# VHH binders against f1rd40r3617to3795: the designs that were tried, part 5

Target 1, 179 residues: f1rd40r3617to3795
Amino acid sequence: FNISVQSGYEAISQELCVVTCLKDLTSVVDIKTSSRPAMIGSLTDGSTETFWESGDEDKNKTKSITISCVKGINASYVSVHVDNSRDIGNKVTSMIFLCGKAVEDLCRIKQIDLDSRHMGWVTSELPGGDHHVIKIELKGPENTLRVRQVKVLGWKEGESIKIAGQISASVAQQKNCEA

## First folded at step 1 (VHH)

Design v6 (framework vhh_vobarilizumab_d1)
Fold by ESMFold2-Fast, scan of step 1:
Formats: sequence, C-alpha cells, structure tokens
Structure v6 (fold): chain B 179 residues (1-179), chain A 121 residues (1-121)
Amino acid sequence: as target 1 above (179 residues)
Amino acid sequence: EVQLVESGGGLVQPGGSLRLSCAASGFTFSSYEMAWYRQAPGKGRELVAGISSGGSTSYADSVKGRFTISRDNAKNTLYLQMNSLRPEDTAVYYCARTEVYWGNEYVFDYWGQGTLVTVSS
C-alpha cells in the first residue's frame, strides 16, 4: 500500500467518526473522604482555588478519597488536582489508585509519585469490568494533605459508541489531543 | 509504551472470509473503546466498526451484516470477522484506540501499521 497515495486522497474524503459516550460524571458520583467531610464540596466546585484538607482524625488511618458509582454509571478515568507549589505545608507526594465492586474488595491499579513542586492534574485510567468503587490513597510528609479538585469521566450503561456522521479526513488527521 | 499490532490480512476470493486480529499492549485495553479503520487505494480512511469497553458495537453501512467486531479483554486482543468479502473491501485495515473528547471532536491517538486485505478473483 502506498502511503503517499493514501495521504493525497485523505484531504478530499469523508470518514465516519466514532463518537464515544464519555461524559463528565463528577456531579453524579458519591464522594467520601477519610476526614473533614464538610470540605468535600471544595473537590467538585469546578475551582482549583479551593481545597479539601485532611484532619487530625486521620492520624492512624490512610488519607483517602473514595468515589462510589451508582449502578449503570461506569468510570473510565479519574483525575485529581494537586498544587504542591502553593500547598507547601500540605504536600501530596504519592497517590495509590484502587478499584473494585465494594470498598472491602479493592485491587490496586497503580501508584503515582509526585514531584515536591507538582502542580496540576494527576490522571489514572480505570480498568474495565464490574467496578463500583474507586479509592485514591494519599501520602505525604506533612500531618495534613490538600487536594484541590477531583474529576470523573465515564459512561452510562445502555449507551454505545455512536457513529457521528462524516468528518473531513484532513481535519481529523491534524487533531492532536492535549490532556 | 502503547502498541497495536494487526495481523490476519491476505488474498481472498470474492465471497470468502478473513479474521483480523489486533494485539494491544502498554495500556489497560479493557477500559478503552476500540475501532477498525480501512484505507483503499485512492481513497481516504473509512471507519469500519467500533466497540465499547462494555461490548456495544457500531458499523459502517457498507459492512453492516457482513462484518463482526469483537474483543477478548483477557487476551488484550481486538478482532474483525469479515464474511462475504467483495472487491470493494480491498484495503489496508488499521486498529485504533479512541482518545477522550476535546473541544467538539474525538481523536484516535494510537494506530497500528495496518494489515493488507486483497479481494480478487
């Protein structure tokens, strides 16, 4: 197959584009924290200027954020905003992502270690299958930790990949996603 | 490292069948929507079939009823069963991973090298 022939004709063609049913699910999931539940609203208010800060009651417990999906809602990605550059006394230096059918039956997905100056979103892809609970365990050198925002992306069961119609091949070929 | 490797292409007579495979590595395969595309000589890329992580499928009108997309999450493998092949199905077939929506468009961020299917008598 000749790639130069392929490239020349892509600009005049139309392609069917698969549209995913991926949605921002943050407003429809249940979020719990290991401490200071009154501050949970700061994690989902759409602002990175507010924060959830862990409390003293977490002294002998893992600091965590637990996300529960109602049946029919499936999470594909979870993103956590941390700003160690502003939160110098409340740094998060490690995150462990877990998921499962129930809080008592969780499997570790991954661990991400963060730079002491980290600022921005930390994103974990979630494995497919029957999971209703996502847990994010947080570690750091300070007595309390801060997280500024949480976002969940996924789909509702019963929705499928949709063919969105035809898109110019030249336009589609130039799209690079920035996450 | 994300990797997609297609196989199963070849020469087949009109009315014949082929099964294409795509071996995926370097990402959580079961969590992603996957697709098969094709490109014929002198034409642009055409979406052939798509499959969600939950197994829901979509097909182009040109292949509906003849092709079946499926996945084996335990083996990290995507399949395309092609039946009742026609000369018009002659193309390089590509496996693709669907990326998340940005702006008003979906982007396929990883593509394999393709596998050639030739339907000729």
Scores: ipSAE 0.000, ipTM 0.135, lowest interface PAE 15.2, mean pLDDT 75

Design v7 (framework vhh_vobarilizumab_d1)
Fold by ESMFold2-Fast, scan of step 1:
Structure v7 (fold): chain B 179 residues (1-179), chain A 118 residues (1-118)
Amino acid sequence: as target 1 above (179 residues)
Amino acid sequence: EVQLVESGGGLVQPGGSLRLSCAASGFTFSDYYMAWYRQAPGKGRELVAGISSGGSTSYADSVKGRFTISRDNAKNTLYLQMNSLRPEDTAVYYCAADEYLGWSYDYWGQGTLVTVSS
């Protein structure tokens, strides 16, 4: 398991990810890609052995993965698995994360540059508050790019509020999330 | 009242195909995340495939490439096309609906039995 080590380690640890009640919301978000929509299932199948590869439709356009959240879910982190060590002809060397209330109203969160031999997860924290759309713009030297997996971590508003309502102390919150 | 009614299960030979349907009523189907789960004898429930309100799909590794999940919002119906069936696909298949999160389903169907046997 390898998240983009700098951002992943600084933002969340694996232990904190379990204890802090973060849930895998990947199965309940809507995902669209800039090309080859038939391959979207490879991004969420739980396997890093499969991939989404961009096609001719976005050859001269920005390549992207767009995630739309349904009502009542709150995304805290987006993680993207890239394997430049295997995908030598389809490397991703830069990712730009954007979010907003609608696809027409996105604000840039950050840019993460990837090593030419990067293998593992690239994680971006999402700003707190209302956002329904997350867009990941992908850059690389080749005509096509590959992404192997996408994860969205966060919580259901009802469940998050219930846990916070029952326990307000951090020690009690940690116990409740763990148990 | 909310109802999810599965159909299309049955006995099929290894290598065969089946198409499961789930007819939904009592809620705004197009707003819901829909999924197929299965439970084999002596095992827990396993997610087979999921589809979001926007049409994004996910599959368990064991069925990827063989099964296709789809939805028809005009007919309030969820489908699972099952190809290249194996004896280990034998299970009761359940339709599930969640307004928000796929890991905490609000509604479940009664299930439909699929038996893959020679």
Scores: ipSAE 0.000, ipTM 0.172, lowest interface PAE 14.6, mean pLDDT 77

Design v8 (framework vhh_vobarilizumab_d1)
Fold by ESMFold2-Fast, scan of step 1:
Structure v8 (fold): chain B 179 residues (1-179), chain A 117 residues (1-117)
Amino acid sequence: as target 1 above (179 residues)
Amino acid sequence: EVQLVESGGGLVQPGGSLRLSCAASGFTVSSNYMAWYRQAPGKGRELVAGIYSGGSTSYADSVKGRFTISRDNAKNTLYLQMNSLRPEDTAVYYCTREYSLFGQDYWGQGTLVTVSS
């Protein structure tokens, strides 16, 4: 898992006294795709050798991956693995990350344009919070697109300590970060 | 061509206020995620505040309640209103639009904020 954005790990590791334990939440979030839902397992199997490929259901619509967090699950980062070097007929050349409290009310976080030979993780920091929906919109020149893996990092309510200012010895002994 | 120019930095006393500006050209501020980052001497860059295309905002815990990010769509300008400034807020402040990992990153030159007597 390669995180390419500056915020998050950096904010946690700063000598500013902000500590948060990040965990891989991919197995505890709900993931939906705009087509071919039977292939969703390929996005979360831990392997970049398998892929989700879009189908006819979204041929004339925006292709997307939607991640839903239940109460108590707080997503901080989402990362998407694209391999345009292998997937020459199914390239992803642009991604739009959106986030909100509900699927009908999403705000754009960022747009990332990908090189035609891109290979690797594309990461977006998220605003966090309960009941967030994250949507990744995918664009490319071909009829179908391929995505190889999705990862979600964050914390569960009650399992992380988020503090600011000087940390006491008792607080410092709780929740070692596993990042 | 895309360009971001920060201004408004300076020397202020603890408890003081400053407003930073980021003038954008070559794209529309209201159509993009925009953010303020800062970098203190000897430290890495830290995300301070963000504003989404839809108008929702986010803040680092260290500045929440003290700083406010906003934009003026008519002037195509991003702002950071900084209140109740502390010595630990001393840093060079940068604005940025959408982070591109594979195309282009747009960062300004930064504006220095010094909080000291």
Scores: ipSAE 0.000, ipTM 0.121, lowest interface PAE 15.9, mean pLDDT 75

Design v9 (framework vhh_vobarilizumab_d1)
Fold by ESMFold2-Fast, scan of step 1:
Structure v9 (fold): chain B 179 residues (1-179), chain A 120 residues (1-120)
Amino acid sequence: as target 1 above (179 residues)
Amino acid sequence: EVQLVESGGGLVQPGGSLRLSCAASGFTFSSYWMAWYRQAPGKGRELVAGIDSGGSTSYADSVKGRFTISRDNAKNTLYLQMNSLRPEDTAVYYCARDYYDSSGWYFDYWGQGTLVTVSS
């Protein structure tokens, strides 16, 4: 990884450098969906047993999830949980990740195609810099699509990020990347 | 039982190449971020390369342009192609399963390692 940990861990032993130590920022970002906004809570409830399902409001539009970061919040990764094995009539077969300063000015960063039996997290690294909006465009063969969970990982402004080449398995195993 | 088994290490001359493999079992391999770490004698473990569930890759500056991480989800196997090897690449190489949750990012499983020695 060429991404790194928060500055708090840099003072720990010269032999111990933490390379990936990101906070879950999901609860502090704003999430909008192309349809059925009442189901947005299912994307962030910590459970992959619940889902957001797109509705008729976006039948002629690209189905999407849009994440807006408030001032001082820096997203490094976005992860989306899809379960095509259970959601046979609502499969997601492709995701396009975009980011930018505003919804009308987004740049494509990654497209990921999913197997028809995909189950699990789909993750996109986000480019460094001042971007406030992340958009996930969803495609599938059916009229409606299902997404089970969304996570945003990153750091708050005022925390340094540093590239390091060594990591302690003990520190990592404790889920204690942010002291 | 989660198992990660590395192979492909050996003795190679400077400028040579090796391909490491990591056979994974006991979990849904395609859903996890995977990484390669190394540990040289007398040093701590160093992250070499990582790959997410979608195939996006990241590398340590010391190996960027020389090493390539890849995965074969159908075979539950992680690979590290190492080119232009240098004496300072001598280390035991470990396959690791990356994990993240609301508390942060960590590694929950490591393999036993495979030794790579680069010397003339």
Scores: ipSAE 0.000, ipTM 0.096, lowest interface PAE 19.0, mean pLDDT 74

Design w1 (framework vhh_7w1s_2)
Fold by ESMFold2-Fast, scan of step 1:
Structure w1 (fold): chain B 179 residues (1-179), chain A 117 residues (1-117)
Amino acid sequence: as target 1 above (179 residues)
Amino acid sequence: QLQLVESGGGLVQAGGSMRLSCAASGFTFSYAMGWHRQAPGKQRELVAKITSGGTAYDDSVKGRFTISRDNTKNTVYLQMNSLKVEDTAVYYCARDLGWLEDYFDYWGQGTQVTVSS
């Protein structure tokens, strides 16, 4: 994900805002899964042809992918690729996105229900602030489920990636945890 | 399921202002959102986009249009100032599923904006 946004306003506007160039941070975050950690590399290899498949470790537990950001890394979006059309025996039918400062202090952002034939990226915008942990809880009808790719977009502290533009107070409020 | 409903369109004089609203329901509102427009005989074009990181605008509307949102009301706004006859179009709001080349998966029905000279 190489994402850039254009400047919104010039000096004629008396209000200063930011239009941000987002970077792919996936290679600099730590990723853990509820089972089969040896398959984590399939989530970040840049290919939707490979997958992480859950195993026996989380048979009677919530299946999840947990992303931890190091200091100076600020995640703005997380995207998860699910292919129920190919993964007929390992479907993901629901995803819950959570975030917080630590695993024990997570706030629900949203729940997204997926069609039984879903194929593609599922993206959650993340609240602003000091969020070091993002957790994606996964549900499906079978004993195991598959996720094909994960991407994290955001910015690094100390990098000037902001362009002058106009942002209302309501945009700033979006960065608050909803639950 | 997600539903997007636009409102606020209508007839306005050149040089005037108008605010469009887009109410989202069915899912928690936390996606990037965009406003698109389509004039008669023209391609549909992205006018403004809002993300957690900020806003982006098409060159034709920079300095005149402002996109904003209110998460408590699940509503996206497009404030249009200094309107020109060439801004006449049907305006659509859309939800961006991801950052893969502005992929928009849900669209509203559109609201007509007519700017008279």
Scores: ipSAE 0.000, ipTM 0.131, lowest interface PAE 13.1, mean pLDDT 75

Design w2 (framework vhh_7w1s_2)
Fold by ESMFold2-Fast, scan of step 1:
Structure w2 (fold): chain B 179 residues (1-179), chain A 116 residues (1-116)
Amino acid sequence: as target 1 above (179 residues)
Amino acid sequence: QLQLVESGGGLVQAGGSMRLSCAASGFTFSSYMGWHRQAPGKQRELVAKISSGGTAYDDSVKGRFTISRDNTKNTVYLQMNSLKVEDTAVYYCAADSWYDEGYDYWGQGTQVTVSS
């Protein structure tokens, strides 16, 4: 069984290219982490060279990133950048995506297992509707884990634009799909 | 809803080459796309997969088969070289999707028959 080491760049581009009318909502969501909240800025700075690393606060708890959407924004996808090739002592080998109206009312969307050499974006689709909270649970063999970037894609409420399937986006005075 | 349609199967002589295509339609955000196969009387097995982590191959096909993805056509391919009689099977395209709460989506399969 041979594994060919690739950056995964084309796979990431493919996932983003299939979806039309997306807007980056990352700057308008609230993000909390299970530990080291001072490092949250590294998840949204636009660089995969910086990282959030979990700490002692969640040593014996589920490590997680929780995203809360304010009214008027509709999140359609969440993407998480993991670089196991560089973060050898802090690998993420599994991710569980959940969503709901509150942290106590979360439903599992999916679980994604990552190769030990994973490098790149991991994307989860979000079901349509009023999902205010997205939680990403992280697992790995080490005491601490690293995540390099988080991105939330969707639309602002105002004009509803349907994408193939059941996922819809709403746009406030923005019509990228009409170009 | 994610739908996968395979094409490119058929009859080929041992030592020959064949390319399988899997066209995805609907919604295609997925953690991986892959090819599996099932020979008569045997269990379905993974042949090759492509993901953000790279590509992986079963030992029986490494060096002979190549999996690739075309971003513009929303299609994944399996290039099969140096085919052997034991490669005869129904080949299935698969994708990991949130739609089934952890179940993979599968195509209907395409028959590959390698004659001696």
Scores: ipSAE 0.000, ipTM 0.109, lowest interface PAE 16.7, mean pLDDT 74

Design w3 (framework vhh_7w1s_2)
Fold by ESMFold2-Fast, scan of step 1:
Structure w3 (fold): chain B 179 residues (1-179), chain A 120 residues (1-120)
Amino acid sequence: as target 1 above (179 residues)
Amino acid sequence: QLQLVESGGGLVQAGGSMRLSCAASGSIFSDYMGWHRQAPGKQRELVAKIYSGGTAYDDSVKGRFTISRDNTKNTVYLQMNSLKVEDTAVYYCAAVEYHLSGPWDEYDYWGQGTQVTVSS
């Protein structure tokens, strides 16, 4: 794996214990694909046995998944499941994560290259606060590619304040039980 | 990629103790692991979880159960003390792969489950 997901995950965990309550926001964001919009449900059904496969609609365009957050939703992480070991003819070998206020004004966050046998989640941290659109650009050696699942983690505006008491109590309890 | 194998279940007398082990195999070991249980006729519930920031327990087991990890062996343990008949359930080990799991999230990997039966 090209990127150390476990290191990023550890940093997120520390933030969550102190100030942030992260939850799966995938059901409350709007998702669009560059092709085959009827297959978008396969990306959010909770199963890595189903997939979105790109079609002819985007054969001459960059293949992409675009996630639009409604007002009051703050996305912190996006995760994409790719299985190149099963999807031999539809491999994803590179992902570019972008974000911004609108699709025409996106900034690149990072590029992650996947080996030809990659299987598992690919996670990108998102810059905080003021970005409503997340775009994942997908590249591979074949005309079509497959993505099996997408997850968005974050919080609703004001939600961290509402549950700050529970988070603080949890941290205090853990300190009292530390070796 | 990741496989979880539970062991240590079986029959035990009320008031007794039992330790469950969950061995993880594969090249990548999760920082987020938990023990869940499913009693006859009931839904599966979280018992205990362990993550980089600490541990958390369901109120029904606080003070009686302890979750711990041996990173050198890629193994998570559930030490169960002062067992009650109500603790009878199939116990499942679970792990998260490469995304944050909070108390509201699902686990990506589950073990086969191990039966714990507490007799009066």
Scores: ipSAE 0.000, ipTM 0.111, lowest interface PAE 15.1, mean pLDDT 74

Design w4 (framework vhh_7w1s_2)
Fold by ESMFold2-Fast, scan of step 1:
Structure w4 (fold): chain B 179 residues (1-179), chain A 116 residues (1-116)
Amino acid sequence: as target 1 above (179 residues)
Amino acid sequence: QLQLVESGGGLVQAGGSMRLSCAASGFTFSYAMGWHRQAPGKQRELVAKIYSGGTAYDDSVKGRFTISRDNTKNTVYLQMNSLKVEDTAVYYCARYDEWSGSYDYWGQGTQVTVSS
């Protein structure tokens, strides 16, 4: 009898990189602060040279920024700009990110501790689902704290999220079209 | 009608333990809750808080006190271990409104006296 021999399997590896294009939703969310609501505009003006500074109203309370998403807005990331290097008397040394369906039903996402010389964006990814309220609790050694900017990234209901994928070969391709 | 009723206070020896209870009625017990205390001649201070982010404690009680809740009983507890004379105060249970960042409803308080 004749014996059949099976050909060996050749593997060609490829790498997939996915880039998600998110929208800046900052202008379409509602923002509240634990004090000095007149300064909220400084958080969304696009400049890190202006700031929101907490006031006497929250001196002995948790200082916070609360973001409420309107209908059809889905937040994926929230970013907060802190400049402890300039804001020597108003440092933020810890942030707690919370989110939920309502302000009464918030779940902790993460706590991020900041260096005493921190300068730059602090970003928290938000869990998927119906999380319409995001709260950022702020801690520091001083009676007042400063935050320079807030950004919310995500998508609008009914709009397509643009996902770009790229495929590259990790191993050189071999011709396999001829026996 | 919203009501917070504290119980479990009294006299205890230094080094002892005591558990305070706060029974809530008239609201949904998903709200954040805190325990405050006020010693004679001193300002009222936050001792422990239980909220959506977990629990938080004043440094003076960290490792000795534990806050917990039982939603089925609408009750929040403060377990106090290794009590010190300095822990002598009236202890207040309060509801924390996370939207305003303030305590909006308070119990009438329960006296805790720690003797040497």
Scores: ipSAE 0.000, ipTM 0.094, lowest interface PAE 19.3, mean pLDDT 76

Design w5 (framework vhh_7w1s_2)
Fold by ESMFold2-Fast, scan of step 1:
Structure w5 (fold): chain B 179 residues (1-179), chain A 117 residues (1-117)
Amino acid sequence: as target 1 above (179 residues)
Amino acid sequence: QLQLVESGGGLVQAGGSMRLSCAASGFTFSSYMGWHRQAPGKQRELVAKITSGGTAYDDSVKGRFTISRDNTKNTVYLQMNSLKVEDTAVYYCARVEDLWFGELDYWGQGTQVTVSS
């Protein structure tokens, strides 16, 4: 069994002045859902006890969460919390991450398949750039599905990390677009 | 696609030093990275991590090992000094689980470190 030694590690935490300028950008990005927009606040409230549940609006359509970054901010990672162990009737069994300059110009980054008992964060690294639209398409066997939380990490224009991010972004910009 | 490739392992005498490297292709090492190790018959353990907030080390290696990164080269390093026979293990580079992000674990293939007495 693959076990992380989290508790022991936390006990010996040290602070280091590092050059990284990565920030939690969740509060400064725009988040839209394919249905039930009134429940978006449940995705960003810092609690995995609340959830966004899809509704009738997207019953026969792809269920999704769309994150829009304004110019000058760069998302590096997006993370989505799914709890299939509690949400038995609303399971998420697959996620597709896409990004691009605009909703109409999205490129698939990756697909992650989730176990029927999955509980925890699902994280995707994102291609670099100065602004992005990120879309997370959600699939499951039931009529509705639940997501408990979303987090976005990145940096802002003018930070030291931007230089390293731009170098990495040129490699990450390798086209991963499959229709 | 993020790939992690470890290098720099091998055979070393007790009291010696060794530097491990972990090269990522495609993406930056600007977030949560760590070094884990697994000795025969034991569970994998985290020995060092580096985050935007700092570094941390397991008590067994504190003062002897140093984790660092070079974001320009997309490389994370583990400098190991005053090596002991007990440090013999396969060393893995991985993204470290963050309490807010959960599993960020992309494992490399590992590199064997053997410390002789």
Scores: ipSAE 0.000, ipTM 0.133, lowest interface PAE 12.2, mean pLDDT 73

Design w6 (framework vhh_7w1s_2)
Fold by ESMFold2-Fast, scan of step 1:
Structure w6 (fold): chain B 179 residues (1-179), chain A 117 residues (1-117)
Amino acid sequence: as target 1 above (179 residues)
Amino acid sequence: QLQLVESGGGLVQAGGSMRLSCAASGFTFDYAMGWHRQAPGKQRELVAKISSGSTAYDDSVKGRFTISRDNTKNTVYLQMNSLKVEDTAVYYCAKTEWYVSDNYDYWGQGTQVTVSS
């Protein structure tokens, strides 16, 4: 998917403890949906050929996906895959990203409006610092809507990476980042 | 006996702005609205749509056009900025039920927009 991470730097020490790359945290976060919880597995199975489709529980209410980070897990980006070109009866035309320390205390990060023929990842950077809850509110013109995949990138408490050589900004590839 | 009445079209110079209005009668706001256009000799295309709190745009107009709705006036607007000669077309307002946004069942008569260089 199309996400990139910039490395950071810190004052000189034997170890420069900065987050220089992100890990895929999707398998270790808790995901809840506003309806059809039995289909949540389709959001994290690694395939954009399967989907979560909303149901009757939220048909006249805001549809949402809520991600909760357990202690020690910190999210930096969240990405959502929508395929309006295939899901013509279940289109998502707007997403609102919110986050905070608790469900009752969420701040809006951004709203992204989607093309009626959108196909691909929609990514939101999350504010720096300790946050435990990310909520994605979904809107569309249809009775139900579909989301095909969700990914969460971030870091685990107690993990760090050393930077060697000159201090400069760079884009780190996720699978080449090592503690 | 539902009616959609477009207004606001006309002649405008390239780089200019124009706002189209679509007044609906006999409707509730439990529906989606779209603005379509048809240039001479070309297929009709959807350029912008709006439902409750959601908007979407064709890539050719993103950043230049804005669709909005005034629910108290039962009116949908298309604000067109930075107009190009290629935006010359007949613009149609269309409505569909809230469950079926791709099947536009009610159409206006259209309003001509001509952009001169």
Scores: ipSAE 0.000, ipTM 0.073, lowest interface PAE 22.7, mean pLDDT 73

Design w7 (framework vhh_7w1s_2)
Fold by ESMFold2-Fast, scan of step 1:
Structure w7 (fold): chain B 179 residues (1-179), chain A 115 residues (1-115)
Amino acid sequence: as target 1 above (179 residues)
Amino acid sequence: QLQLVESGGGLVQAGGSMRLSCAASGFTFSSYMGWHRQAPGKQRELVAKIYSGGTAYDDSVKGRFTISRDNTKNTVYLQMNSLKVEDTAVYYCTREYSLFGQDYWGQGTQVTVSS
């Protein structure tokens, strides 16, 4: 058997934290959605069993999740959980990640296309610098789309994450990123 | 509390047909009802969904499976045609709570497709 590489938040945390510890910044950022703002809590509740679903307010607009970083917060990675295997009529087949200092001056970071059966975290590295706004644009074949969870990882006090090499971790010998 | 009771599972030969039924009680019939399945050693997957705007299917079952509902009987059905060995799984009726995304599941019904 070939074992598929572990995808998701846990794999990213294990492989990328060698000199600077990634912090979960999700609770200290501001999150807005293109529609149904009452469902935003489902994106940050720590559960992939709940979801945000886009509404009719944005049927003729780009569906999106916008993250605003407060002063002193440096977002280094953003991770989005999509479950196309459960959300058949609301599949997300592409994500575009953008960032900038304001919503009107965003630059594309990357576009990630998702398999029709995708289940798991989709992670984008963010460029270093004083970017205050991160936008995730969602594409899919249906009028409404679903996202199950969002995580923001980074560094407080404005420092960029420095990544050097791969971490092999076990429960007995986990590397301490704060060392 | 919402209760979902599945029926209609069993053993069937490849190429055969089977119809699953799900009786819902405890809440007003949801516009977001579906069928999930889980095969041994595989992840749970949504197979079919019925909602006010229509129906949706996983690519693996499109053209073979049909979801329908009878609002008078508060029952949702899954008609399975041209069954394959790969369709062998426990099938769960689900109610999708659209405001919070919480899925409610029944006890499941085993479908075994023999070669």
Scores: ipSAE 0.000, ipTM 0.191, lowest interface PAE 18.1, mean pLDDT 74

Design w8 (framework vhh_7w1s_2)
Fold by ESMFold2-Fast, scan of step 1:
Structure w8 (fold): chain B 179 residues (1-179), chain A 116 residues (1-116)
Amino acid sequence: as target 1 above (179 residues)
Amino acid sequence: QLQLVESGGGLVQAGGSMRLSCAASGFTVSSYMGWHRQAPGKQRELVAKITSGSTAYDDSVKGRFTISRDNTKNTVYLQMNSLKVEDTAVYYCARGYDWDSYFDYWGQGTQVTVSS
């Protein structure tokens, strides 16, 4: 494997320890769907037994989930739970993650292709910088698609980063804060 | 809190087997999980990765190691067979955000020592 290892350790030095906390920001972001907005609550209820299912409104259009962050909210990761093993008539086989300053100014981050029996979270890291909108475009072979849960992870300005002076760095553990 | 906790490490003789477990807490295991290891004086390396439909292994462990997961237990496993002295390392479980990308959450690591 030829990969770069990315972890929370980048903020740690031999003389200064910076502890970062990733928080679940899902309750403080605005979520819109391409169809059936009444089912949005199923994406954020903390249960993978409920789902959002797309409707007729987006039958011939790209199905999507759009997340908008208010100022002071810094999204670092977005996670989407898909269960193709149960949702055999509503499979999601590909996701495209985009972000930007506004819906009209979105850049593609990545495309993730899902196995036909995929079950679990699909996560995309978000690039650092000025982005307030995250869009997840969903593709599949059927007329409607199902998504069971969405999470947005990151931090609120002023709450997530602690600096502990002159502590030896730990490369064995990613540091997380208790809220 | 969001965390990954490894267990199952320890001392084993060359040719033996060992199974490592990685329990996820605060979220379900992601579609992309991996096991990394770091031996003293060496850089950390990815040895195995898993997604819902695929697994991949570093050439040094192919045929000997098997990565799997149990979604009911929210746990990822690394089954290590035919262990060699050079497999001695601290083993880390990690959550990735993409098959070809970086890992964002790491466990504390578990020591595996293989004696001759």
Scores: ipSAE 0.000, ipTM 0.104, lowest interface PAE 16.4, mean pLDDT 75

